# VHH binders against MYG1 protein YER156C, part 32

Target 1, 338 residues: MYG1 protein YER156C, of Saccharomyces cerevisiae (p40093)
Amino acid sequence: MNSVKRVKLNSKMSKQICTHSGSFHADESLAVYMLRLLPEFKDAKLVRSRNPKDWEASDILVDVGAQYDGVKFFDHHQRGFFETFNEKYKTKLSSAGLIFKHYGRDIIKTILNNKVSSSDLDLLYDKVYKQFVEALDANDNGISKYTIPKDSNLEPNFRDNAISIPGIISGMNPNWNEDTSDESFDRCFARASEFIGGVFVTLVRGYGQSWLPAKALVAQAIDERMDVDKSGKIIVLPQFCPWKEHLYELEREKNIEKQIEFVLFTDSSGAWRVSTVPINSTSFQFRRGLPEPLRGLRDEELSTKSGVPGCIFIHAAGFIGGAKSKEAVYELAKMSLA
Short names: E, the ipSAE of ESMFold2; O, the ipSAE of OpenDDE; V2, 0.75 times the mean of E and O plus 0.25 times the DockQ between their complexes.

## First folded at step 31 (VHH; framework vhh_8h63_2)

Design hh4 (from y1 with Y33F G35S G50A S53T; at its last look DockQ between E and O 0.06; V2 from the best seeds 0.00; counts 0 for: pae E 19.9 > 2, placed apart)
Fold by OpenDDE, look of step 31:
Structure hh4 (fold): chain B 338 residues (1-338), chain A 122 residues (1-122)
Amino acid sequence: as target 1 above (338 residues)
Amino acid sequence: ELQLVESGGGLVQAGGSLTVSCAASGFTFSDYFMSWSRQAPGKERELVAAITTGGSTYYADTVKGRFTISRDNAKNTLYLQMNSLKPEDTAMYYCAKGDWYHRGSPYKFDYWGQGTQVTVSG
């Protein structure tokens, strides 16, 4: 009589996430979404409560509980809380930042279906924080984007809070004259969490699937620059991609800062472009411009005056031009170096 | 008009008990965190206790086990029961309303009462 030991399938009890009840903000909305991206919390129940009994019963708390321990408690409201993302950042973390700090790499891996190297993951981890999560942390903690001197008469020309993600999420709360039951808030929270989560996932995918590949293209173009022109001042992209940010960073990494002056690529129409390189990421001034006598000219006039067949245009400001062929834009760049 | 009016302060002997109250009006009392802070002469204002909309409470370490913060939403009133009072508890006690934007925070407040004086004699 072989007693078939019923292997008690340890039904791994679903985890429980807890956040505060009532009005909600962008940080815990995102925090909850991010957690649910992870396999461990994929099927987690969400409890919105300010009751300590519910906290005790939960596996992880975000934006409630007045404690931070990096394990169960992820709140930032408590006195004496000074956590930042790392030593490079001064912005106090909110619940979003806390969750991202601890789980961000795994979150990014999950979003990108584990198609990311360890080195790239670290890069993305920092990038996503800097470009998205920090702003949420700042907003939630009441940190201004700008430091304005006390004696400054600087006044904003307009208000933009309502068009910001935190502002939008704030507006997703039940109004005072609507159903303000806990159930109503919970429904609205779910919607808000989905909204900001969608934005976040789109952002991460953009960085992982578009931004990062662009860096590789720019890097390759830089590596091949001497084959393009012996001066090393002209690079050719195999296709259009956002190149400016990557160029500056790669120049620094390669210790060739400020050397590249022209970027050649095809635009969406199939025409070739010759672009100048700005002095820095915020400047409208370029390192080297296209020839001044040719600026503002188009088509046959430009082709005749430049001696380069197939020219389309040179912008009046001299920062960009176009032609029908790679050779033509190369010649335009070359004459600009003379 | 939003108002917070503290009452119940006075002179009490060390070891004694006192309850201060804060009457709230001009806003939906039940929707906000509330708090008590105190300021002694020559010292900075410090948070003493806070209570959430759900009834969770926070206390400064200096008052834990001695003070109890509570709220009656039906009466729009905040309370602070103070037991085992010490001379060091002498201060002006202020009631505060939680911030609208940061209503989930027990430490962010946007409106304060005028205060009620509590004096503990040694």
Scores: ipSAE 0.000, ipTM 0.259, lowest interface PAE 12.9, mean pLDDT 90
Fold by ESMFold2, look of step 31:
Structure hh4 (fold): chain B 338 residues (1-338), chain A 122 residues (1-122)
Amino acid sequence: as target 1 above (338 residues)
Amino acid sequence: ELQLVESGGGLVQAGGSLTVSCAASGFTFSDYFMSWSRQAPGKERELVAAITTGGSTYYADTVKGRFTISRDNAKNTLYLQMNSLKPEDTAMYYCAKGDWYHRGSPYKFDYWGQGTQVTVSG
């Protein structure tokens, strides 16, 4: 008599996401995926339609509707749309960028299982836009990757669209000479949304779970640098980590800009490395190089000429070297000073 | 730098013919499929014809047999030969560049020209 009817479908409480029908691109494919990461839209119905009645029935619209109001409509195709991520950017937002601007912090927090402080969340929000979402916005809006001088005769060395995310998504649409029904496009869209969503989530996790924790290791290494060498120019990382970006920002924060010249760490085999520090994150020039007479030498020859036991190599350009022990890489760095 | 410039539009009597062309620059023309679309007053923009890099063509049912799309890769020029014109063909005609891969849909086109007006009086 007591039948269990657990399924209670309430159409009034179900959320609906709308985007356009037909051909799709990376922009809305990611936008829809991001929305479905949010608790409010986790189980939302997706309607792909160009019919205004479907727009009226929807709770949120991406890439369709010719409006942007920051609440329901997140389109960027209308005349007079010039929104950017913030004052630091010139790239016009696409629908993906609009959703990320409004929901990006909540999305990142969800991906990281709420295991992120407010200050760390702000950092990741900026990082993910700069490294991933901005390029999608630019691609969707036809913004050139490079500013090329007038009259330049430049041509690419190879074609790479097929291995780019936008190119891959475009290739997931039905071919013009195959089944091009709305149902076919919808099936292909679901595959595309899942693909780009997986790429996005992997990138966010990498920044949140690997890149961000490395900042603390670099900060500690900087704080301990006087114990390593009285010059304060040499730091030791307790383990290999992505240190370069963090070093520059931490130097600025600690008022020691450009002071660190060498970073010592272990490689994957347990051997030690001595790395120079580039002038800035985009430079191939270093603040201080390893000793010029030793560059390009290896093993016994290097150890003999340097007077340091256990050397493995110094790169020909002098930006990095290796040795069997911490003491050896320290000596290589120290002799490079003054 | 990237440019699509349509020309050849004008006023034509019903039953007449026109050729519109699109001069392309700033990209490797032969690597992309190209299309013509049109937008009549009060109507949505519609795909009229498309041509792949290999020369395969598509035509909307409303123009099939009357319009011919072609390309000259040496001159970086796309053409639309319009014969047996009807008043219903009156529209702004737009040239569009597709992405690197061939797909039939308005949403596959990365860049659009400014258009050329074709007016058919009857």
Scores: ipSAE 0.000, ipTM 0.134, lowest interface PAE 19.9, mean pLDDT 84
ESMFold2 (binder alone), look of step 31: mean pLDDT 82; pTM 0.825

